# Designs tried in a protein design chat: VHH binders against Uncharacterized protein YDL144C. Part 23

Target 1, 356 residues: Uncharacterized protein YDL144C, of Saccharomyces cerevisiae (q07589)
Amino acid sequence: MSRILVIGAGGVGVITALSLWLKKESDVSLVVRSDYDRVLKHGYTIESCDYGRLEGWRPHHIYSSVEDAASAADNQGYNYIVVTTKNIIDGPVNSRVSNIIRPVLEKNKELHGPQLTTHILLVQNGIDIEKEIWAEFPREQYRYTVLSGIQLIGSTKIGSGHISQVGQDHLSCGAFDPQDAAAIQAANDFVRMYSNEGQNFVEFDPRVRYSRWKKLLYNAAINTSTALVGLDVPRCLEFGVNKKSTEIEVFHPAMREIIAIAASEGIIIEEEFITMFTEITRKKVFKPSMCVDCEKGQLMELEVILGNPIRIAKRNGVATPTLSILYNLLVLVQAKLKERKGLLKFDEKTATLVDE
Short names: E, the ipSAE of ESMFold2; O, the ipSAE of OpenDDE; V2, 0.75 times the mean of E and O plus 0.25 times the DockQ between their complexes.

## First folded at step 10 (VHH; framework vhh_gefurulimab)

Design k5 (from k1 with K104R; at its last look DockQ between E and O 0.76; V2 from the best seeds 0.00; counts 0 for: pae E 2.5 > 2)
Fold by OpenDDE, look of step 10:
Structure k5 (fold): chain B 356 residues (1-356), chain A 121 residues (1-121)
Amino acid sequence: as target 1 above (356 residues)
Amino acid sequence: EVQLVESGGGLVKPGGSLRLSCAASGFTFSDYAAAWFRQAPGKEREFVSAISSGGRTVYADSVKGRFTISRDNAKNSLYLQMNSLRAEDTAVYYCAAKTPKTYRWGQYDYWGQGTLVTVSS
């Protein structure tokens, strides 16, 4: 039986753990940081559109930290690490994915050496998120695969030990390296272990890079713009000049730039998706995740959604006038959030950042 | 040996047309995406256009409506029809081909040596 460690106990992480647990094909561990005591004592209250209402639910194991989870691995280690935390590379150093998973990866190595391949599933937004892992953990020293998880789900932590899922779980899982047979197999295995027929939607993704670029049409254009202005998508569209300027001057140009960037590396995305992504959101009054994060005073996934694409564009000689403006303005918004959180300090006497 | 060879470059007047060709050898060119890039004097290399194995096309904004990328799988060749040429189109044009080898790195695998296009009165 596969041992799976889920890291991130938000709405996504808890439902992920629940889905795996319900399937009964894996031993499920969940890292619960802030709500550990409550969850330990009372379990989770979950209101799920997929699985109904659950009271007092716990996975097979709960841990207060990744370090504790690693220590408790005994002789078996973990086969999968599922990361559901937001990827915020410009956040606190300890929040970097490589640092989050390091204790478990090191423990697995210690216990089994080359006999255990650790499958790291990144259920995160953005592109080039796997590169951090590849850079920090040389393959000569570590045995692992990196898997992509693209999840569409409406799930939120609404209180301590309380989860509300109002949107069905859709997960697409594949290998970041399409030539990695072990990764491909691991992704397929995960799809099997995660799939609850009639409750969630799970599929293997044979084109991870393509899928991530495609999703960036929405995230890089609409998620970022809405975050910047603090509006839901319909208001962004309707409030535009002649009800057209947002779509024609912001969303579409941004999406076209993403298409060009993808094309510069040999991935050709259909232009029809520009219209599709605009239309699917036109009449839905909701704020995208980045907008919600910003409003809640949480750091945004800015670098993986917008920074990385722009870096690729620069490398490959793709003009990104729209994305660049969005990025540079949101960098300032991100800095404002950091300052409020005490992650940045500005000295008003010298009008400079305080060097730590 | 894998090779991409560009041809068709030359001197053309503004408003003129030129057709570039890229001949591939040593590999199956039709299996994956291909692209044109260009590098003007003193500037960095820039993306111009790409075409998928299935024939889907993407263009840089600067060349949309003027350039057309196409491929002939039987001839293992890539083409760039350039119309309404401008002085700013002056550059060395490179063809590039994608394979699954560099999927991880987000780049084309093979590059030609380039062909010079000069647009001048």
Scores: ipSAE 0.745, ipTM 0.914, lowest interface PAE 0.6, mean pLDDT 94
Fold by ESMFold2, look of step 10:
Structure k5 (fold): chain B 356 residues (1-356), chain A 121 residues (1-121)
Amino acid sequence: as target 1 above (356 residues)
Amino acid sequence: EVQLVESGGGLVKPGGSLRLSCAASGFTFSDYAAAWFRQAPGKEREFVSAISSGGRTVYADSVKGRFTISRDNAKNSLYLQMNSLRAEDTAVYYCAAKTPKTYRWGQYDYWGQGTLVTVSS
């Protein structure tokens, strides 16, 4: 039985743990930080379009920190680490994925050395998110695989220990390295452990790079634009000049730029997806996740969604006038959020940043 | 031995046309995505166009409507038809191919040596 640690107890993480728990093929642990005491005493209240209403639900184990989870009484280690936290590369160092997962990798190595392979599943937005893992954990010192989880789900924490899932869970899981047989097997095993027939949709993804670039059409064009202006998608479309300028002069050009960047990396995305992604939420009053994060005063996944593709574009000679404007304005929004959180200090007497 | 060999470059007047070819050998070309890049002296490499194994195409904005990428998998060849040429199209043009099986960040796997295109009066 696979031992699975889910890190991140937002709407995505809790439903991930629930899906695994319901399948009864894995031992499911969840790291619950701010809600730990509430969940320990009362469990979760979950209202799920996939699974119905649950009261007092807990996975097999909950922990208040990754360090505690790594040290837990079941000292056999974990087969999977499932990371559902936001990937904020430009945020605090302790929020970096490598630092979050390190206690588990170190414990697995201490317990088993090279005998246990740790499967790291990144259920996070963006591209090049696996690079940090490869850079921070040399293969001569650590035994692991890196898996990609691309999730489309409408699940939100609406109160302490209270999760509302209004959009059906679609998960695509695959290996970042398509030549890594152990990773491919681990991804297929996860699909089986996650699948609840008739209730969710999960599939193996044989082309994770393609899938992530494709999703970036929506994320780099729409998620970013809505975050900048604080509007849901229908309002962005209806408020444009002649009800057309947002899609014709912002969304579509940004998506075309992503398609060109992906092509410069050998990944060909069909142009038909421009229309598809523009239309999927045209009539749904819904704020994408980056817009929601910004409104809550939380840092955005700006670098993995916009920064990384723009850096690729500069390297490959792809023009990105639309993405570059969006990125540079959102860098200012991100700096404003960082200043409010004390992560960036501006000396108003000198009109300069305070550097460390 | 994997090879990509470009041909068809030369001197052409503005408004003229050229057709570049790239002959692939040493691998199963039909499985690969293929692309043209160009590099003018003193400038960095610039993406021009790409084509999937199934024939889907992407163009940089600067060449869209003037250049046409195509492939002939039976002949293991990639082509770039360049029409309405301008002085800024002057560059060395490189053929590139990417295996669907290699996990790599930001790289085409195989590159040709290039063919010079000069657009001048």
Scores: ipSAE 0.542, ipTM 0.854, lowest interface PAE 2.5, mean pLDDT 90
ESMFold2 (binder alone), look of step 10: mean pLDDT 85; pTM 0.865

Design k6 (from k1 with Y103W W105Y; at its last look DockQ between E and O 0.79; V2 from the best seeds 0.00; counts 0 for: pae O 9.3 > 2)
Fold by ESMFold2, look of step 10:
Structure k6 (fold): chain B 356 residues (1-356), chain A 121 residues (1-121)
Amino acid sequence: as target 1 above (356 residues)
Amino acid sequence: EVQLVESGGGLVKPGGSLRLSCAASGFTFSDYAAAWFRQAPGKEREFVSAISSGGRTVYADSVKGRFTISRDNAKNSLYLQMNSLRAEDTAVYYCAAKTPKTWKYGQYDYWGQGTLVTVSS
């Protein structure tokens, strides 16, 4: 039975743990930070379009921190680490994925050496999210694979220990390195352990980078634009000049730039997806995740969604006038959020940032 | 061993046309994406166009409508038809390919030596 640690107890993480638990093919642990005492005492209340209503539910194990999960007395290490937290690489250092997973990797190595290969599944948005892990954990010193999870799900925490899932879970899981046979096998095994036939949808993704670049059409053009202006997609489209300027002057140019960047990296995305992503939410009064994060005063996944593609564009000589404007304005929005959180301080007497 | 050899560069007047060719050897060219990049004197290399194994094409905005990328998988060849040439198109043009030995990221691993295109009155 595979031992799986799910990190992040938001709506996505809890449903991920539940899906694994229901399949009965894995030993499921969940890191529960602020809600730990509540969940320990009462369990979760879950209202799920996939699984119905559950009361008092817990996975096999819960922990208040990743360090506690790694240090547990009966812990034999984890076969999988599933990261469902937001990846804010320009945020606090303790929010970096490498820092979040390090206690588990160190403990696995201490207990098992090379006998246990740790499978790290990143269920996070963006491009180049795996690079930090490869840089921070040299293959000579650590035995691991890095897997990609692209998840489409409508699941939120609506109160302490209370999860509402209104959108069916669709997970695409694959290996970042398409030539790593161990990673490919681990991704296929995860698909099997996660699949609850007739209730969720999960598939193996043989072309992880293609899939992430394709999703970036929506995320880099629409998710970002809605976050900048605080509007759902239908309002962005209807409020444009002649009801056309937003898609013609913002969404489509941004998406064409992403297509060119991907092509400069050898990944060819078909232009019909520009129309598809523009139309799929035209009539859905729904704020994308980055817009919601901004409204909640939370830091955005700005660097993995816009920063990383722009850096690739600069390296490969791809012009990004639309993406660059969006990025630089959102850098200011992110700075405002950081100032509110005490991560930046501005000296109003000198009109300068306070030097740290 | 993998080789990419460009040909067809030369001197051309503004408004003229050239056709560049790239002959590939040492791998199964038909399975992989291929691209043209260019580098003007004193400038960084920039993306021009790419084509998938299935024939789907992408163009940089600066060349769209004027350049056409194509491939002949039976001949392991990549082409760039350049029409309505401008002085700003003056550059060394490089053929690039992604192959089975590619690094983990979707970067182009193999590059030709380049062919010079000069657009001048």
Scores: ipSAE 0.506, ipTM 0.835, lowest interface PAE 2.9, mean pLDDT 90
Fold by OpenDDE, look of step 10:
Structure k6 (fold): chain B 356 residues (1-356), chain A 121 residues (1-121)
Amino acid sequence: as target 1 above (356 residues)
Amino acid sequence: EVQLVESGGGLVKPGGSLRLSCAASGFTFSDYAAAWFRQAPGKEREFVSAISSGGRTVYADSVKGRFTISRDNAKNSLYLQMNSLRAEDTAVYYCAAKTPKTWKYGQYDYWGQGTLVTVSS
């Protein structure tokens, strides 16, 4: 039986753990940081559109930290690490994915050496998110694969130990490296272990890079712009000049730039998706996740959604005038959020950042 | 040995047309996407156009409506039809290709030596 450690106990993480648990093909561990005592004592209350209402639910194991999870005395290690936390590379150092997974990866190595391949599933937004892991953990020293999880789900933590899922879980899982047979197999195995027929939607993704670029049409254009202005998508569209300027001057150009960047590395995204992504959101009054994060004073996934694409563009000589403006303005918004959180200090006397 | 060889470059007047060719050898050119890049004097290499194995095309904004990328799988060749040429189109044009043997993010696997296109009155 596969041992799976889920990291991130938000709406996504808890439902992920629940899905795996319900399938009964995995030993499921969940890292619960802030709500550990509550969950330990009372379990989770979950209101799920997929699975109904659950009270007092717990996975097989709960831990207060990744370190505690790594120190578990069963000596079996973990086959999978599922990361559901937001990827914020410019956030606190301890929040970097490589640092989050390090204790478990090191423990697996210690216990089993080359006999255990750890499969790291990144259920995160953005592109080039796997590179951090590849850079920090040389394959000559560590045995692991990196898997892509693209999840569409409406799930949120509404209180301590309380989860509300109002949107059905859709997960596409594949290998970041399409030539990695072990990763491909691991992704397929995960799809199997995660799939609850009739309840969640799970599929293998044979084109992870393509899928990441495609999703960035929406995230890089609509998620970012809405975050910047603090509006839902329909208002962004309707409030534009002649009800057209937002679509024609912001969304579409941004999406076209993403298409161009993808093309520069040999991935062709069909332009029909520009219209598709615009139309699917035109009449839905909702704020995208980045907008919600910003409003809640939470750091945005800015680097993985805009920073990385723009870096690729620069490397490949692709012009990104729209994305660049969005990025550079949101960098300032991100800095404002950091300052409020005490992550940045500005000295008003010298008008400079305080160097720590 | 894998090789990409560009041809068709030359001197052309503004408003003129030119057709570039890229002949591939040593691998099946149609297996993955192919692209054209260009590098003007003193500037960085920039993306021009790409075509997927299935024939889907994409263009840089600067060349949209003027350039057309195409491929002939039987001839293992890539083409770039350039119409309404401008002075700013002056550059060395490079053919680039993906291969089924390698996977690299953010880059093409093979490059030609380039062919010079000069647009001048």
Scores: ipSAE 0.012, ipTM 0.313, lowest interface PAE 9.3, mean pLDDT 92
ESMFold2 (binder alone), look of step 10: mean pLDDT 85; pTM 0.868

## First folded at step 11 (VHH; framework vhh_gefurulimab)

Design m1 (at its last look DockQ between E and O 0.84; V2 from the best seeds 0.00; counts 0 for: pae E 2.6 > 2)
Fold by OpenDDE, look of step 11:
Structure m1 (fold): chain B 356 residues (1-356), chain A 120 residues (1-120)
Amino acid sequence: as target 1 above (356 residues)
Amino acid sequence: EVQLVESGGGLVKPGGSLRLSCAASGFTFSSYAAAWFRQAPGKEREFVSAISSGGRTVYADSVKGRFTISRDNAKNSLYLQMNSLRAEDTAVYYCAAKTPTYKWGQYDYWGQGTLVTVSS
């Protein structure tokens, strides 16, 4: 039986753990940071469109930290690490994905050496998110694969130990390295272990890079723009000049730039997706995730959604006038959020950032 | 040995047209995406256009409506029809081809380039 550690106990993480648990093919552990005591004592209350209402639910194991999960007396290592936390490169160093998973990788190495391959599933937005893992963990020293998870789900933590899922779980899982046979197999195995027929939707993704670029059409254009202005998508569209300027002058140009960046590295995204991503949200009064994060005072996934694409564009000679403006403005918004959270200090006497 | 060889470059007047060709050898060119890049004097290399194995095309905004990328699978070749040429189109044009590898952010094979000069 595969032993799976889920890191991130938000709406997505809890439902991910629940799906695995319900399938009964995995030993499921969940890291619960802020709600540990409550969940330990009472379990989760979950209202799920996929699985109904659950009271007092717990996975097989709950831990208050990744370190605890790694060092547990009965821990024999983990086959999978599923990361569902937001990927915030410009956040605290300890919140970087490589640092988050390090305790488990080290423990697995200690316990089993080369006999255990750890499969790291990144259920996160953005592009080039796998590179951090490969850079931080040399293949000569560590045995692991990196898997991509692209998840569409409407799930939110609405209180301590309370989860509300109003959107069906759709997961696409594949290998970041298309030539990594072990990763490909691991992704397929995960699809099997995750699939609850008639409840959730999960599929193997044979073209992870393509899928991530495609999703960036929406995230890099619509998610970022809405975050910047603090509006839902319908208002963004309707408030535009002649109800067209937002779509024609912001969304579409941004999406076209993403397509060009992808093309510059051999990934050809269909232009029809530009219209599709605009239309799917045109009449839905909904604020995308980055917008919600900003309003809640939480850091955005800015670097993986805009920073990395722009870096690729620069490298490959792709002009990104729209994305660049969005990025540079949102960098300031992100800084504002950091300052409010005490992660960034500005000295008004000198008008400079305080050096750490 | 894998090789891409560009041809068709030359001197042309503004408003003129030119057709570039790229002949591939040593691999099946038609199975994967291909692209044109260019590098002007003193400038960085820039993306011009790409075409998928299935014929989907992408263009840089600077060339959209003027350039057309195409491929001939039987001839294992890539083409770039350039119309309404401008002085700023002056550059060495490179053919590039992609294979299914983990080499993100770059094409796998590159030609040596062909010079296009647009001048009065």
Scores: ipSAE 0.873, ipTM 0.958, lowest interface PAE 0.5, mean pLDDT 94
Fold by ESMFold2, look of step 11:
Structure m1 (fold): chain B 356 residues (1-356), chain A 120 residues (1-120)
Amino acid sequence: as target 1 above (356 residues)
Amino acid sequence: EVQLVESGGGLVKPGGSLRLSCAASGFTFSSYAAAWFRQAPGKEREFVSAISSGGRTVYADSVKGRFTISRDNAKNSLYLQMNSLRAEDTAVYYCAAKTPTYKWGQYDYWGQGTLVTVSS
């Protein structure tokens, strides 16, 4: 039986833990930081379009920190680490994925040495998110694989211990290295352990770089634009000049730039997806995740969604006029959020940033 | 050993046309994505166009409608038809190929380049 640690107890993480728990094929642990006391005492209240209403639900184990989860290992360690936190690479160093998972990797190594391979599943947005893991954990010192989880789900935390899932869960899981047989097997095993027949949809993804670049059409063009203006997609489209200018002058050009950047990396994305992603939420009045994060005063996944592709574009000589203006304006929004959270200080007497 | 050799470069007047070729050898060309890049004097290399193994194409905005990428898998060749040439198209043009295996950037194989000069 696989032992699975889910890190991140937002809408995605809780439904991930629930889906695994319901299948009854794995031992499910969840790290529940801010809601720990509430969930320990009362459990979760979950309203799920996939699973119905649950009251008082907990996975097999909950912990208040990753360090506590690592210390509580029963000498078997964890087979999977599932990271569902936002990937904020321009945020605090303690929020880096490598630092978040390090206690578990160190404990697994201490308990099992080379006998246990740890499967790290990144259920996070963006491209090149796996590179930090490979850079920080040399293979001669650690035994692990890195898996990609692309999740299309409408699930949010609406209060302490309260989860609302209004969009059916679709998960695509695959190996970042398509030549890593252990990673491929681990991804297929996760698909099996996550699948609840008739209730959710989960599939193996043989082409994770392609899939992540494809999803970036939506994330780099629409998620970013809505975050910048604080509007849902239907309003962005209807408020445009002649009800056309947003898609013609913002969304479509940004998506074409992503397609060109991906092509400069050898990844060919079909132009039909420009129309598909523009239309998929045209009539659905909701705000994409980056817009929601900004309005909640939380840092955005700006660098993995826009920063990384722009850096690739500069390296490969791809023009990004639309993406660049979106990025530079959102850098200012991110700085505003950081200032409000105390992560950045501006000295108004000198009109400069404080270096401390 | 994989080898890509560009040809067809030369001097052409503004508004003219030129066809570049890239001969591939030492690998199964039909299974690879292929691309053209260019580098103008004093500038960084820039993406021009790419074509998938199945024939789907992508173009940089600066060349859309003027350039056409194509491939002939039977001849192990990649082509770039350049029409309505402008002075800004002056550059060394490079052929590149990408293995279907995973890498986190860059095309795997590159040619040595062919010079295209657009001037009166």
Scores: ipSAE 0.515, ipTM 0.846, lowest interface PAE 2.6, mean pLDDT 90
ESMFold2 (binder alone), look of step 11: mean pLDDT 86; pTM 0.868

Design m2 (at its last look DockQ between E and O 0.84; V2 from the best seeds 0.00; counts 0 for: pae E 3.2 > 2)
Fold by ESMFold2, look of step 11:
Structure m2 (fold): chain B 356 residues (1-356), chain A 120 residues (1-120)
Amino acid sequence: as target 1 above (356 residues)
Amino acid sequence: EVQLVESGGGLVKPGGSLRLSCAASGFTFDSYAAAWFRQAPGKEREFVSAISSGGRTVYADSVKGRFTISRDNAKNSLYLQMNSLRAEDTAVYYCAAKPKTYKWGQYDYWGQGTLVTVSS
């Protein structure tokens, strides 16, 4: 039975663990931080559009830290590490994916050496998110694959140990390296282990890089713009000059820039998706995830959504006037969030940042 | 051995036209995405246009409406039709190709370049 460690116990992570648990083909562990004691004693209350209401639910194992989960591996280790946390490269160093997964990779290596391949599934937004893992864990020293999970789900923690899923779970899972047969097999195995026929939608993604660049049309243009102004998509569209300027002067130009950057990397995205992504939430009054993160005082996935594509654009000679303005303004929003959290301090007497 | 060879560069007046060709050899061109990049003297290389194996195209904003990329898979060739040329189009133009399933970096095959000079 595959041993799977799910890291991150927000709305996405808990539903991920539940879906795997319901299939009964894997041993499911979940890292639970702030809610650990409540979940240990009472389990989760889950209200799911896919799975119904559950009371007192737990996966097979819960741990208060990744370190504890790795220690408890008792000579078996984990076949899969599923990372559902936000990827905040410019945040605290212990929130970096490489640092989060290191205890498990080191334990698997100690227990099994080359005989166990660790499958790392990144259920996170953005592009080039796999490169940190490749750089930090040389493949001659570690046996692993890196898999991509693009998950569209409306699932939120609404209280301690309480999860509300109002949007159907759709997972696309594939290998970052489409020529890595072991990664392809692991992705297909994960699709099978995650699929609950008639309840969720799960598919193998043969073109992970294409899919991530395509999703970036929405994330780099709309998710960012709504976060900057604190508005849902319908308001952004209706409040524009003549009800047109937001899509004409912000959304569409940003999306065209992403298409050009992807093309400079050899990935061709159809221009029809500009209209599709502009329209999918025009009539839906809800705030995209980056806007929600900002309102909750949480740091944004700014670098993997905007920073990384802009760096690629600079390397490849692609102009990004719209993305660059969005990025630089959101850097200020991110700094404001960091200041509120005590991660930055501004000295008002000197009008300078305090180096600490 | 894999080769990309550009041709068709030269001197042209502003407002004029020029057609660049890129001949590919040593691999099956029809399974690759292909692109043109350019580099003006003293500047960094910049993306111009790309075309998928199936013929879908993307253009940098600076050339959209003036340049047309095309391919002839039977001849293993890539083309760039350049109309309404401007002085700022002066550069060495490079042909590039990338396997459609490639996981690494950017384009992996590059030509040696062909010089286009736009002057009066």
Scores: ipSAE 0.483, ipTM 0.830, lowest interface PAE 3.2, mean pLDDT 90
Fold by OpenDDE, look of step 11:
Structure m2 (fold): chain B 356 residues (1-356), chain A 120 residues (1-120)
Amino acid sequence: as target 1 above (356 residues)
Amino acid sequence: EVQLVESGGGLVKPGGSLRLSCAASGFTFDSYAAAWFRQAPGKEREFVSAISSGGRTVYADSVKGRFTISRDNAKNSLYLQMNSLRAEDTAVYYCAAKPKTYKWGQYDYWGQGTLVTVSS
């Protein structure tokens, strides 16, 4: 039986753990940082459109930290690490994905050496998120694969130990390296272990890079712009000049730039998705995740959604006038959030950042 | 040996037209995405256009409406029809190709380039 550690106990993480648990093909551990005591004592209350209402639910194991999960006396290592936390490259150093998973990789190495391959599933937004893992963990020293998880789900932590899922879970899972046979197999295995027929939707993704660029049409254009202005998508559209300027002058140009960047890598995204992503959100009165994060005072996934694409664009000679403006303005918004959280200090006497 | 060879470059007046060709050898184009890039003197290489194995096309904004990328799988060749040429189109044009989803980040194969000069 595969041992799976889920890191991140938000709405997505808890439902991910629940799905695995319900399938009964995995030993499921969940890292619960802020709500550990409550969850330990009372379990989760989950209201799920996929699985109904659950009271007092717990996975097989809960831990207060990744370190605890790694050092547990009865722990024989983990086959999978599922990361559901937001990828915030410009956040605290300790919150980097490589640092988050390091304790488990080290422990696995210690326990089993080359006999255990750890499969790292990144259920995160953005592009080039796998590169950090490959850079930080040399393959000569560590045995692992990196898997992509693209999850569409409406799930939120609405209180301590309380999860509300209002959108069906749709997960696509594949190998970041399309030539990595072990990763491909691991992704397929995960799809099997995650699939609850009639409840959630999960599929193998044979073109991870394509899928991530495709999703960036929405994230890089709509998620970012809404975050900047603090509006839901319908208001963004309706408040535009003649109800067209937002779509024609912001959303579409941004999406076209994403398509061009992908094309510069040999990935050709269908232009029809520009219209699709605009239309699917036109009448839905909701704020995208990045916008919600900003309003809640949480850091945004800015670098993986805009920073990395722009870096690729620069490398490959793709002009990104729209994305660049969005990025540079949101960098300031992110800095504002950091300052509020005490992660950035500004000295008003000198009008300069305080040196760390 | 895998090789891409560009041809068709030359001197043309502003407003003129030119058709570039890229002949592939050592592999078959039918399963490859292909692209044109260009590099002007003293500037960085820039993306111009790409075409999927299925014939879907993408263009840089600077060339949209003026350039047309196409492919002939039977001839194992890639083309770039350039119309309404401008001085700023002056560059060495490179052909590139890669298998679909084979590698990320860059094209696998590159030509040596062909010079296009647009001048009065």
Scores: ipSAE 0.896, ipTM 0.965, lowest interface PAE 0.4, mean pLDDT 94
ESMFold2 (binder alone), look of step 11: mean pLDDT 84; pTM 0.854

